# Ledger of designs, part 275: VHH binders against o26223

Target 1, 191 residues: o26223
Amino acid sequence: MKLLWTSQHIKVTVHIDGKVSKMDVLEAIKTRRSIRKYQDREVPEELIDKILDAAMCGPSAVDERPWHFIVVRNREMLEKIPEVHPYGAMVKDAPVAIIVCCDSSLEKIPGFWVQDCSIASQNILLAAHSLGLGAVWTGVYPLEDRVEGIRRLFSIPEHVIPFSVIPLGYPAENPGTRDLFDPDRIHLEKW
Key: E = the ipSAE of ESMFold2; O = the ipSAE of OpenDDE; V2 = 0.75 times the mean of E and O plus 0.25 times the DockQ between their complexes.

## First folded at step 19 (VHH)

Design U18 (framework vhh_vobarilizumab_d1; at its last look DockQ between E and O 0.01; V2 from the best seeds 0.00; counts 0 for: pae O 10.2 > 2, placed apart)
Fold by ESMFold2, look of step 19:
Structure U18 (fold): chain B 191 residues (1-191), chain A 120 residues (1-120)
Amino acid sequence: as target 1 above (191 residues)
Amino acid sequence: EVQLVESGGGLVQPGGSLRLSCAASGFNFKRYDMAWYRQAPGKGRELVARITTGGRTNYADSVKGRFTISRDNAKNTLYLQMNSLRPEDTAVYYCAKDAWESYIDSFDSWGQGTLVTVSS
């Protein structure tokens, strides 16, 4: 493992699958884009492990950590997701998808699991990007027809709520960069 | 029904200028970021320029300093001023409602395109 530090910004270099990866955290946040086209190339299990490790690092309400993840590689299952998820057409073309779920039996304080699973979902997107992968968050909750469709398809029990479906793979498109900073959204001291 | 109608394409000599327009209807134009994309023959579509609801802009490196995106919310119209045109700018230019990062629906709001040809 090789770590590089500078006074202008912090970069973490880590050894992944025989390769050294390097991306500043602010760069990762600013350059991540939704990727909906993927190469015909498998994603190694080790990379999925790293992504899920990152997903579980997020804060949660009273540290309840209500998230569970379903890793889907089976072609037949991936091809069925668009039948219940209109936004999920690209999932059939992905080598792998991650379904982020809430196990309601893990809630310690009612109603915060949506924030918790949103944090995990965004961490998946950022981690994938830092590993040279592309991903997109396809929303499931709170659209009840999508929730029930995904629950049926993956045999998810009633106390577990599918939150998002995140297909990922090596990217086959580049949407470009952007600058979204808007000072009018910043209020100093009060509104 | 969302409609985006591009106009202003045509034949222009290298070094010349051209102004594209996009008439928008079927949605609340001023509440959405807007973009121009282009597609040369045999290539994928690429982002050219983007403008937010607040007027902030982003450009592809290949057009920075030469192209200017703007919007007129009173006329529901998006513009692309293209200066110092080069043969490599030859493409069909598409107006788009920019919802690429939406996680609940497909981004499918494109115009029919307008052809820009830069040649002698």
Scores: ipSAE 0.444, ipTM 0.766, lowest interface PAE 1.8, mean pLDDT 88
Fold by OpenDDE, look of step 19:
Structure U18 (fold): chain B 191 residues (1-191), chain A 120 residues (1-120)
Amino acid sequence: as target 1 above (191 residues)
Amino acid sequence: EVQLVESGGGLVQPGGSLRLSCAASGFNFKRYDMAWYRQAPGKGRELVARITTGGRTNYADSVKGRFTISRDNAKNTLYLQMNSLRPEDTAVYYCAKDAWESYIDSFDSWGQGTLVTVSS
């Protein structure tokens, strides 16, 4: 059985018969939405593995690959995250969250780790979406209270910087797709 | 290839008990949510019980307090303990694996099913 998600611009086909139709990369990018409501379903570990594989496939500055990932399934811990992350309320409702971190000891060029972890975080979102999951990027860095809160909660070493918390689950909402193309943001040859 | 093989069905008197088993193979059993469905004569297939990878359970209202879903990951086996059976529980019971490709709640890879008949 095929489940079709249709938007005004892009058709998303999700297979329910054990055959995964690979979502086109442009389709994944254009149809992805932040999902903050989740079904009462666990995310299979197999999917998490695929998502993490994708997270590690992005480029990094001089191939420094500074990222680490904490996979959180423990309900108590998930419920505590909103206490230190005011805009992470949905995390308590998710079956799993991925915390993207940077090991500063792996950084080769100062400052590029933010780009590296951003790429990894975005790949998590895209991979999740392509696999029929919903996710949202909740920013931790550079807000010091959130960074320290997450650090303490998960006993993260001082040289490791929590960057983002990404709850994941099967979507319990469908916000639709958006057309975010803005030609006013495009400059040809010069500003 | 994913395989699910149900067993344990049979004829039972009202108020009786049965324990269904589902032997799973062809996938990493512990990594997927599992469920029991049933289909009564002349009716559509309906969800009976669900168990997550974390062990959380959910039941249809009609079976709450009477049925218990459980899993043994070491044996790759799903169970459904059915107590206080009623005639309306008569159906073919199917084991199902989570279909993670879907945005909506869905299961796939049903076995052949096992018939449960509750009759005096």
Scores: ipSAE 0.008, ipTM 0.258, lowest interface PAE 10.2, mean pLDDT 88
ESMFold2 (binder alone), look of step 19: mean pLDDT 83; pTM 0.836

Design U19 (framework vhh_vobarilizumab_d1; at its last fold request DockQ between E and O 0.74; V2 from the best seeds 0.68)
Fold by ESMFold2, look of step 19:
Structure U19 (fold): chain B 191 residues (1-191), chain A 120 residues (1-120)
Amino acid sequence: as target 1 above (191 residues)
Amino acid sequence: EVQLVESGGGLVQPGGSLRLSCAASGFNFKRYDMAWYRQAPGKGRELVARITTGGTTSYADSVKGRFTISRDNAKNTLYLQMNSLRPEDTAVYYCARDAWESYIDSFDSWGQGTLVTVSS
């Protein structure tokens, strides 16, 4: 053959095996469960980085990307969260938690930041699950007492709104699988 | 509209057995995880057993190996088979829809309860 050949460079860590994902995305979505019990085992920083990268990949209204994240590993801070977030008791037992916040100064179209931060929060749950971690979304917004309590505890400025607290760690429980598909919720062409 | 009606409680000697039933109506029973809770006199309600729509079961440590949760989706009925009963199992037992995936506090539906008394 007398055609000129330009070789394609293959990245050592990504392209050698040809695989893109460790878990099928539909499997991840269907098998993810809220995990509230964790092993006494540290979560490496690199996994948190991957999770937050995934969180930031979500769509947002007019690409406003209003999200900010507080990564909490300090034991004293984790133990204080239940004092201001009554249904976040499991947070004290987690090796790490992520607080999803909205910076309202980044809002470009009013009222969509809740959807934006919900998308980021769900991406955190799915990414954690795909990496062998368990997580649970514990609601903060729109419960005013929880919003103000978390804001106080983490010195969050007034224009930043804490949305959710997501403790995570290697799971120490298995809630099992569910069969939730309900055809009665599906409407073809009309209601 | 949601109704959960427990039955099958009663007085039983230690070591005995009972089977609780919960008749469900007013919702699509097969699409909901279900649970049994109990409340002993002077205590808070505690989880006893859970069963998912996918058939996975789990139990409180205090009852594991002695109690079995099951469901019959054709009859809209949840069951709790209780074997090797102990005086510490004395409580009102409640059937509930399980809200494991709630991201806020749950306001799920509860039955009226059925009393189980274990004593000599």
Scores: ipSAE 0.650, ipTM 0.803, lowest interface PAE 1.2, mean pLDDT 88
Fold by OpenDDE, fold request of step 20:
Structure U19 (fold): chain B 191 residues (1-191), chain A 120 residues (1-120)
Amino acid sequence: as target 1 above (191 residues)
Amino acid sequence: EVQLVESGGGLVQPGGSLRLSCAASGFNFKRYDMAWYRQAPGKGRELVARITTGGTTSYADSVKGRFTISRDNAKNTLYLQMNSLRPEDTAVYYCARDAWESYIDSFDSWGQGTLVTVSS
């Protein structure tokens, strides 16, 4: 799948109560929730491109950027994902999913690819939310059965490691707001 | 260690009310979303209600309008007010930390449960 050109500057327009609103980065972070129910509505390719652009903007070990992304829209494939990824049950109901992978052949510093793909995955979640979409991170790595299941299902080469499956769609649920700030987890200067 | 201790269950007639409590310890209660689950005889465990750290509540359709989840952060206690109880509400009720934002399989932090029996 060839992506359309997207700008690095994600201008997020969110329709809130019928009005166009901008969501800043802090708002996106604070208000993001995992979404596992989706509307029966397609996600425009433009939005996926923006999300993937964001996914590629994070830091990585020695700036290797070893990540690859599989965009899945095929209904049959989406419906098969839960068969090999039990925690991905909601994927079958999503109009699209992104599988975040690592090309291990690009890895220069062993082990950091997990952080790299995590950063990419989180950026996908934040970008999706900023764009008025819902998403959820469903972990694949390091669960061997899931890794191999996804690998087999999508014919992923051995040197490429599927890391996460992220279904996306317009949200059909609202998990509500959280207050998670915990000053007891903050240490000044030393533990 | 995370501890959740449910109480308040018992036998009640249809149309009656019960208030369940869950005493939480071993973690910062106020910073965790909480939930009630129940398991009826011969059935799977199902979500009954959730309450976020922000105070947002959600309910299973079967209990909407009848049950109310609440929390007292000062007491580290979760509550479930159950009104207009029905025989189909008969179950063991469990308190749990809500793992909504888990990117892996749901966290299994359950108490021992408290039995609610609704019978004439």
Scores: ipSAE 0.696, ipTM 0.847, lowest interface PAE 0.6, mean pLDDT 91
ESMFold2 (binder alone), look of step 19: mean pLDDT 81; pTM 0.815
OpenDDE, look of step 19: ipSAE 0.466; ipTM 0.758
ESMFold2, fold request of step 20: ipSAE 0.624, 0.635, 0.626; ipTM 0.799, 0.804, 0.801
ESMFold2 (binder alone), fold request of step 20: mean pLDDT 81, 82, 82; pTM 0.819, 0.828, 0.828
OpenDDE, fold request of step 20: ipSAE 0.623, 0.170; ipTM 0.822, 0.629

Design U2 (framework vhh_vobarilizumab_d1; at its last fold request DockQ between E and O 0.59; V2 from the best seeds 0.65)
Fold by ESMFold2, look of step 19:
Structure U2 (fold): chain B 191 residues (1-191), chain A 120 residues (1-120)
Amino acid sequence: as target 1 above (191 residues)
Amino acid sequence: EVQLVESGGGLVQPGGSLRLSCAASGFNFKRYDMAWYRQAPGKGRELVARITTGGTTNYADSVKGRFTISRDNAKNTLYLQMNSLRPEDTAVYYCARDAWESYIDSFDHWGQGTLVTVSS
């Protein structure tokens, strides 16, 4: 019973670069903000691995897991993204970006890949936040010019669909907290 | 229908003060982050100040210590107190809903603007 009792009241602690890090999941969800300014500081590969591990833990339609990820650290490539992705202007200032893609050859149920990649994208944001990083989801799909531009820039094949570009780094801004709970959006039993 | 109506602009001497107001209607004002932007001749619109639903404020470096953004949720009104005005503050000032968390670029709702001219 001792083993069970200690596991009941112990939060998982994670050692990152010699420091302890933890965050309650509800706290992470409520405090995550879009971060578009980053410190001039490299993000360790181990943190990217942890973020992508989290991205792959999401549910997907019939467990199809259609996602693929391109990790971009090359400065010249990051600086080219805004040329084809106008909302991605902050990407040139990020130490790293993750491109979330759908491989349509893995799709088992047509059309649900958008939900699947959305889940992976949100998990990237939450995992980055929990590790002390800031990130922002910049939309690519379904904007055809952005999809084609990103596909061309990164040599993405025609059956793979770039969904989102997520720059991330140690934050250099604090957008602040919000109070968004709206009881008028809650309907009991029926509309 | 979302409406944002700015007022309080005018001609003022350098070092003077103005208070801008923005009357909001057609949406649940207290559930939205709000911002002031400005546009000088020949320039794009630039952020001046923002205030979240949680009360956090942020300012452009050029106005820190001189401008104060505030909101009155009971009156559905956003304010910008502008002190120690400089000629470079001359612009049309716009009230806007802040779309910070949009994952695509988005133009939300803007007011018609109010002109502030700082000149001798």
Scores: ipSAE 0.676, ipTM 0.809, lowest interface PAE 1.1, mean pLDDT 89
Fold by OpenDDE, fold request of step 20:
Structure U2 (fold): chain B 191 residues (1-191), chain A 120 residues (1-120)
Amino acid sequence: as target 1 above (191 residues)
Amino acid sequence: EVQLVESGGGLVQPGGSLRLSCAASGFNFKRYDMAWYRQAPGKGRELVARITTGGTTNYADSVKGRFTISRDNAKNTLYLQMNSLRPEDTAVYYCARDAWESYIDSFDHWGQGTLVTVSS
């Protein structure tokens, strides 16, 4: 079923025949939107693997790569996430979610793990979009209630910090395109 | 400080038309997605229409084909053209910054609202 979302600007060509039309990196960055509605369709494991591969390719402090990923497909668990993560309401409707975590025991320079996990999270979003999926970054850290809620729900060790929950699926909405370039935010040589 | 001031509401007969305006100030209007919401008596607030910085528009099913959201970036103004109004369109209409790409929580800035009453 070619859901031709005819809105003019975001050609999400979902090729049925497994050939994921790859978009270039600039296109992915510019056209990516948060997606909170998903089709009733499973995401192939191969796509999740590609997304996770991308998630692990970003830079990190001293290249420590302290990130861990929990892949959640269990329907019951997905439905429980909103109970401890109010902004994660859409997770219950997603076929899969990735929880990005940091192993703090791997951290060499304090505080940089937030940047590391942010980079990983953003790469997940971009990779998902490039593969014809929709995703949204739902922040967990540094909100203590959310951190502890996710920790308890997934039995995450104390030294591991859940950072973000990213539901993924084939998109069932089209938020449209943006024009965000702001030359007023660009300074040459000096402020 | 972000300010949104709605205007253009009033009493109109079924089948009539209104044009709402929202004057925006205190932020770079052209770089924000904008939306109209409405809240009918005894009901929750609902999305009516969205417009992105790229000009993409989305509408609630209940208003598709009747309402048109638009923006004038030079005037820092958001519009909602409402045609073929129905009694069920009676509500307070709110202008908002769209926080679609928020990763923490939705923190929309809202105006005071403008009342639209559709009645014979």
Scores: ipSAE 0.680, ipTM 0.842, lowest interface PAE 0.6, mean pLDDT 91
ESMFold2 (binder alone), look of step 19: mean pLDDT 83; pTM 0.841
OpenDDE, look of step 19: ipSAE 0.603; ipTM 0.809
ESMFold2, fold request of step 20: ipSAE 0.621, 0.638, 0.650; ipTM 0.802, 0.810, 0.810
ESMFold2 (binder alone), fold request of step 20: mean pLDDT 83, 83, 82; pTM 0.834, 0.834, 0.830
OpenDDE, fold request of step 20: ipSAE 0.121, 0.214; ipTM 0.605, 0.656

Design U20 (framework vhh_vobarilizumab_d1; at its last look DockQ between E and O 0.09; V2 from the best seeds 0.00; counts 0 for: pae O 3.6 > 2, placed apart)
Fold by OpenDDE, look of step 19:
Structure U20 (fold): chain B 191 residues (1-191), chain A 120 residues (1-120)
Amino acid sequence: as target 1 above (191 residues)
Amino acid sequence: EVQLVESGGGLVQPGGSLRLSCAASGFNFKRNDMAWYRQAPGKGRELVARITTGGTTNYADSVKGRFTISRDNAKNTLYLQMNSLRPEDTAVYYCARDAWESYIDSFDSWGQGTLVTVSS
């Protein structure tokens, strides 16, 4: 039985009439794409709050919740991020960016903070998408030059580690959806 | 057009050393992360080493302490110093430009590769 996965073009009908239709979680996951082009439109604070709320709802090792978030709207600062993050060129075009950080003093089990901050970062992406925004995860950690660059730029203390920079905005591109399912990556009971 | 040309491969005895070079052109070398990959016969391509624009380096566990990746921005050249070579290091080695625009490693360009054979 060839499961004909009919690529149902889930037309995310962004209803223009301000009612953010509740996107199903699976839809959000499956249709999310990295967005690197943004409209010249401000993101309301309310949406950022929702995104950050989502970012903090993920699990963490022994509930350590080591994450901190820097919300950046200042144009000058946004424009400086690409100077220390060469692959963050799109940040200068975004109306806002979230920098996900780890407070190492909150870490209870060594090394798990990476997972915690990853979960937080992914939740930011999913929440943004569900709210009709586009975002992209730009990696900072574990690249020392980028970690230090962001640290200096935002005066981040030594015990706090910048993990990711996530620009957000209303999308000015539609890259479409991808089918990323690969059955060859699934092993039953044993490798 | 992006061009990457690897050189320096060859036959070497176990415990020996080689230095690979990659000449880059057609893009701003200074503003791109670079990496070495290798592909052994019958195996998939694997990351060997990575170097950022700022000089941060990362290595596969299998080569840590033995290999060193470096770059000369003035010469648009990437290097891989390989010491204490082992038979399991036998592979075609590829130079790659890292388009790290996302958390997922995406390489958009690599050379033809240079063969490294470690055999007694």
Scores: ipSAE 0.023, ipTM 0.490, lowest interface PAE 3.6, mean pLDDT 88
Fold by ESMFold2, look of step 19:
Structure U20 (fold): chain B 191 residues (1-191), chain A 120 residues (1-120)
Amino acid sequence: as target 1 above (191 residues)
Amino acid sequence: EVQLVESGGGLVQPGGSLRLSCAASGFNFKRNDMAWYRQAPGKGRELVARITTGGTTNYADSVKGRFTISRDNAKNTLYLQMNSLRPEDTAVYYCARDAWESYIDSFDSWGQGTLVTVSS
């Protein structure tokens, strides 16, 4: 394939990155899907940095920001995750995964770290989607066996709680659109 | 009370066709993704096809081009058109709510199943 530039003939290459630059936030929220199949294609470090920047922009209880992130690219480690996380089988096929953790030493008000880490996890999903990537949240907390298995595998200290494992990559599937608006869930002025 | 009632199974020769139906009640059908699973003798249940609330469909590789999933939200009914049937399609077919966006477990809302036997 060769790009040619002549007065009679113009060939244009459409970049996927340029298309994702057009996505507004409501579109991203409505179209994000869990993606469990990935292309054999690396995710640049720059995109991971953007995703984690977005993850850290979420609100948190009393601004405690208790989150820590483990970025896993090592093939051997990715292949071991399903041994301790039975619903994480697709992680072995991902080029990278992000483990969202709570550092309990940063917790300023007890018990809200779950909401805090959920906000960070959802921001990871949305940011990945806006950058042309697919991701899926695979639950770890509060399932004790998964928490301890992931902690052991990644040498996570006792005061740090693994919350979620989020594999991501360029998508190799399209789960499609959904129509989920439910007016019966909306209560005006009172229940 | 969630109810999923499959029908339309039966005995058919290889190359034949069947159309399965699933009548759904007790939940908001149009706001749930739906799926067909099957379970062959001595094997676990496997995904056959899924359809989103927006109408997008996905198929197992073994049935692509032969099976068509569809839904009628006005009648709360899910369908599976099965063409060019093969002996390996022999199974009990189950209708299910599809929990694609679940972050911990598969969705366990299943019908009672309808038997499809493909044999000469």
Scores: ipSAE 0.621, ipTM 0.793, lowest interface PAE 1.1, mean pLDDT 88
ESMFold2 (binder alone), look of step 19: mean pLDDT 80; pTM 0.804

Design U21 (framework vhh_vobarilizumab_d1; at its last fold request DockQ between E and O 0.91; V2 from the best seeds 0.75)
Fold by ESMFold2, look of step 19:
Structure U21 (fold): chain B 191 residues (1-191), chain A 120 residues (1-120)
Amino acid sequence: as target 1 above (191 residues)
Amino acid sequence: EVQLVESGGGLVQPGGSLRLSCAASGYNFKRYDMAWYRQAPGKGRELVARITTGGTTNYADSVKGRFTISRDNAKNTLYLQMNSLRPEDTAVYYCARDAWESYVDSFDSWGQGTLVTVSS
């Protein structure tokens, strides 16, 4: 598992190549789009593992790492999400969804968990994109009806706060390119 | 304040053409994706066409090849050229900022609408 080489005698070569994204990080950030139409194709568990690994690499306030993730593949559960989360209608068509949650018992500084879970959610989107998948962030927190609906549907305990629902799959649409840079939003030295 | 004002609707016979316009103000128009939606009697609003700030266009299958979305960033104006009109195109047409990347809903503002009626 150490060396990749060849010689005059045929030998079995064993090497460990971690799959490395070929996409530059700035390219990934600029080209990631919200994807709401998916192929009828399952997403392998190993890709979900890579995505969640990336989600957990984000910084957090005082390193509190308050996040938990619910991976949903069951068709009946995915089809119920729009009943309590109307802006997540596309979730019923996704092969898998990830629910990003905050465990409030892990908070070290009140209120920063929103930033923490936002960072994890964005990392999920970028990692999915780099792996050839499409995803969309559908907001749950701070909309009280959505929070309670998702909590009820997935039996999420009182001290855990569902933050976002992120359906994902192999994309079946291409929303296209954007030109969003706006120099008027940049302020040098002061407002 | 964002303002979107549609115009150019009217009565037209099947096979005819109309050009809709949408005058936009109150925001940096060229930095936002834009879309046309329509709502027929008894139906929900549906996407007709969208155009990104990067120039990519997308169309509903029912209008592909007949409708063309375009924008003039210097005039802050969005257009929809509608050719080969059919009775099923009858609807109120709305201009909207396309909120494709919104994580709470898919749009945040639209105009009053302009009525297009296609009948013999």
Scores: ipSAE 0.666, ipTM 0.804, lowest interface PAE 1.1, mean pLDDT 89
Fold by OpenDDE, fold request of step 20:
Structure U21 (fold): chain B 191 residues (1-191), chain A 120 residues (1-120)
Amino acid sequence: as target 1 above (191 residues)
Amino acid sequence: EVQLVESGGGLVQPGGSLRLSCAASGYNFKRYDMAWYRQAPGKGRELVARITTGGTTNYADSVKGRFTISRDNAKNTLYLQMNSLRPEDTAVYYCARDAWESYVDSFDSWGQGTLVTVSS
């Protein structure tokens, strides 16, 4: 099934208190939390498409965009992910997961693919949150056992590197708000 | 180096109260979420309560309404007020930085723990 990527402008409609509110980018960044509990509710394909669209909008080394995405909805596969990815225990409870990968054959400058996939992964998290979904970044790379586990499980070619597994769903928990601004980490002009 | 030192544990009768403290040092305390864990004899370590940098609190169902987590950022101290204590609350209590937003694994930043014994 070729996911018809319609370039629809990500109007993030977050249902807050029954009202459709648009979440701006700063709000999304500031209020995003990792979500590891999900409602027993399917995520519409349209939302996944929007999330993936966002995932592909970030910068990358020489703008090569080496990322690939595996969308996993199969329950059996979701339940198997924790067997090879212990930190991904919550994946079994998610209605969908996105595996972010890099095609290393596309890499033009060595090592930057990690940044590229990180950017894509973060955009997935932000987009999900802005759409009223919860998600969590579960790191795969550079842990060899996890990389190979995910590779085998999803028959990922050797030149493609699984980077992260991101389960998504409607949130069934509220981790709360944070105040993280730290002026001690800001240096003006010099260290 | 991150240091967490728990105190305030002891023997208490059922229905009694204790207040645990955790002195934090070696990092910017106010910019980290904090949590209390406990480990009962023969059981695994479990989350008791969390408090975010924004002041949001979450509790295990077993302690809701009885325990209160709080923090004093000026003193770099985390607290756990435990009321209406029960024998099943008997455990070593640990203070930790909450690594909720870790994308790899949870970090073990634990203190030595403080023993709470609830017994008649």
Scores: ipSAE 0.733, ipTM 0.856, lowest interface PAE 0.6, mean pLDDT 91
ESMFold2 (binder alone), look of step 19: mean pLDDT 82; pTM 0.826
OpenDDE, look of step 19: ipSAE 0.595; ipTM 0.800
ESMFold2, fold request of step 20: ipSAE 0.651, 0.623, 0.632; ipTM 0.806, 0.806, 0.801
ESMFold2 (binder alone), fold request of step 20: mean pLDDT 81, 81, 81; pTM 0.821, 0.819, 0.824
OpenDDE, fold request of step 20: ipSAE 0.156, 0.218; ipTM 0.626, 0.658

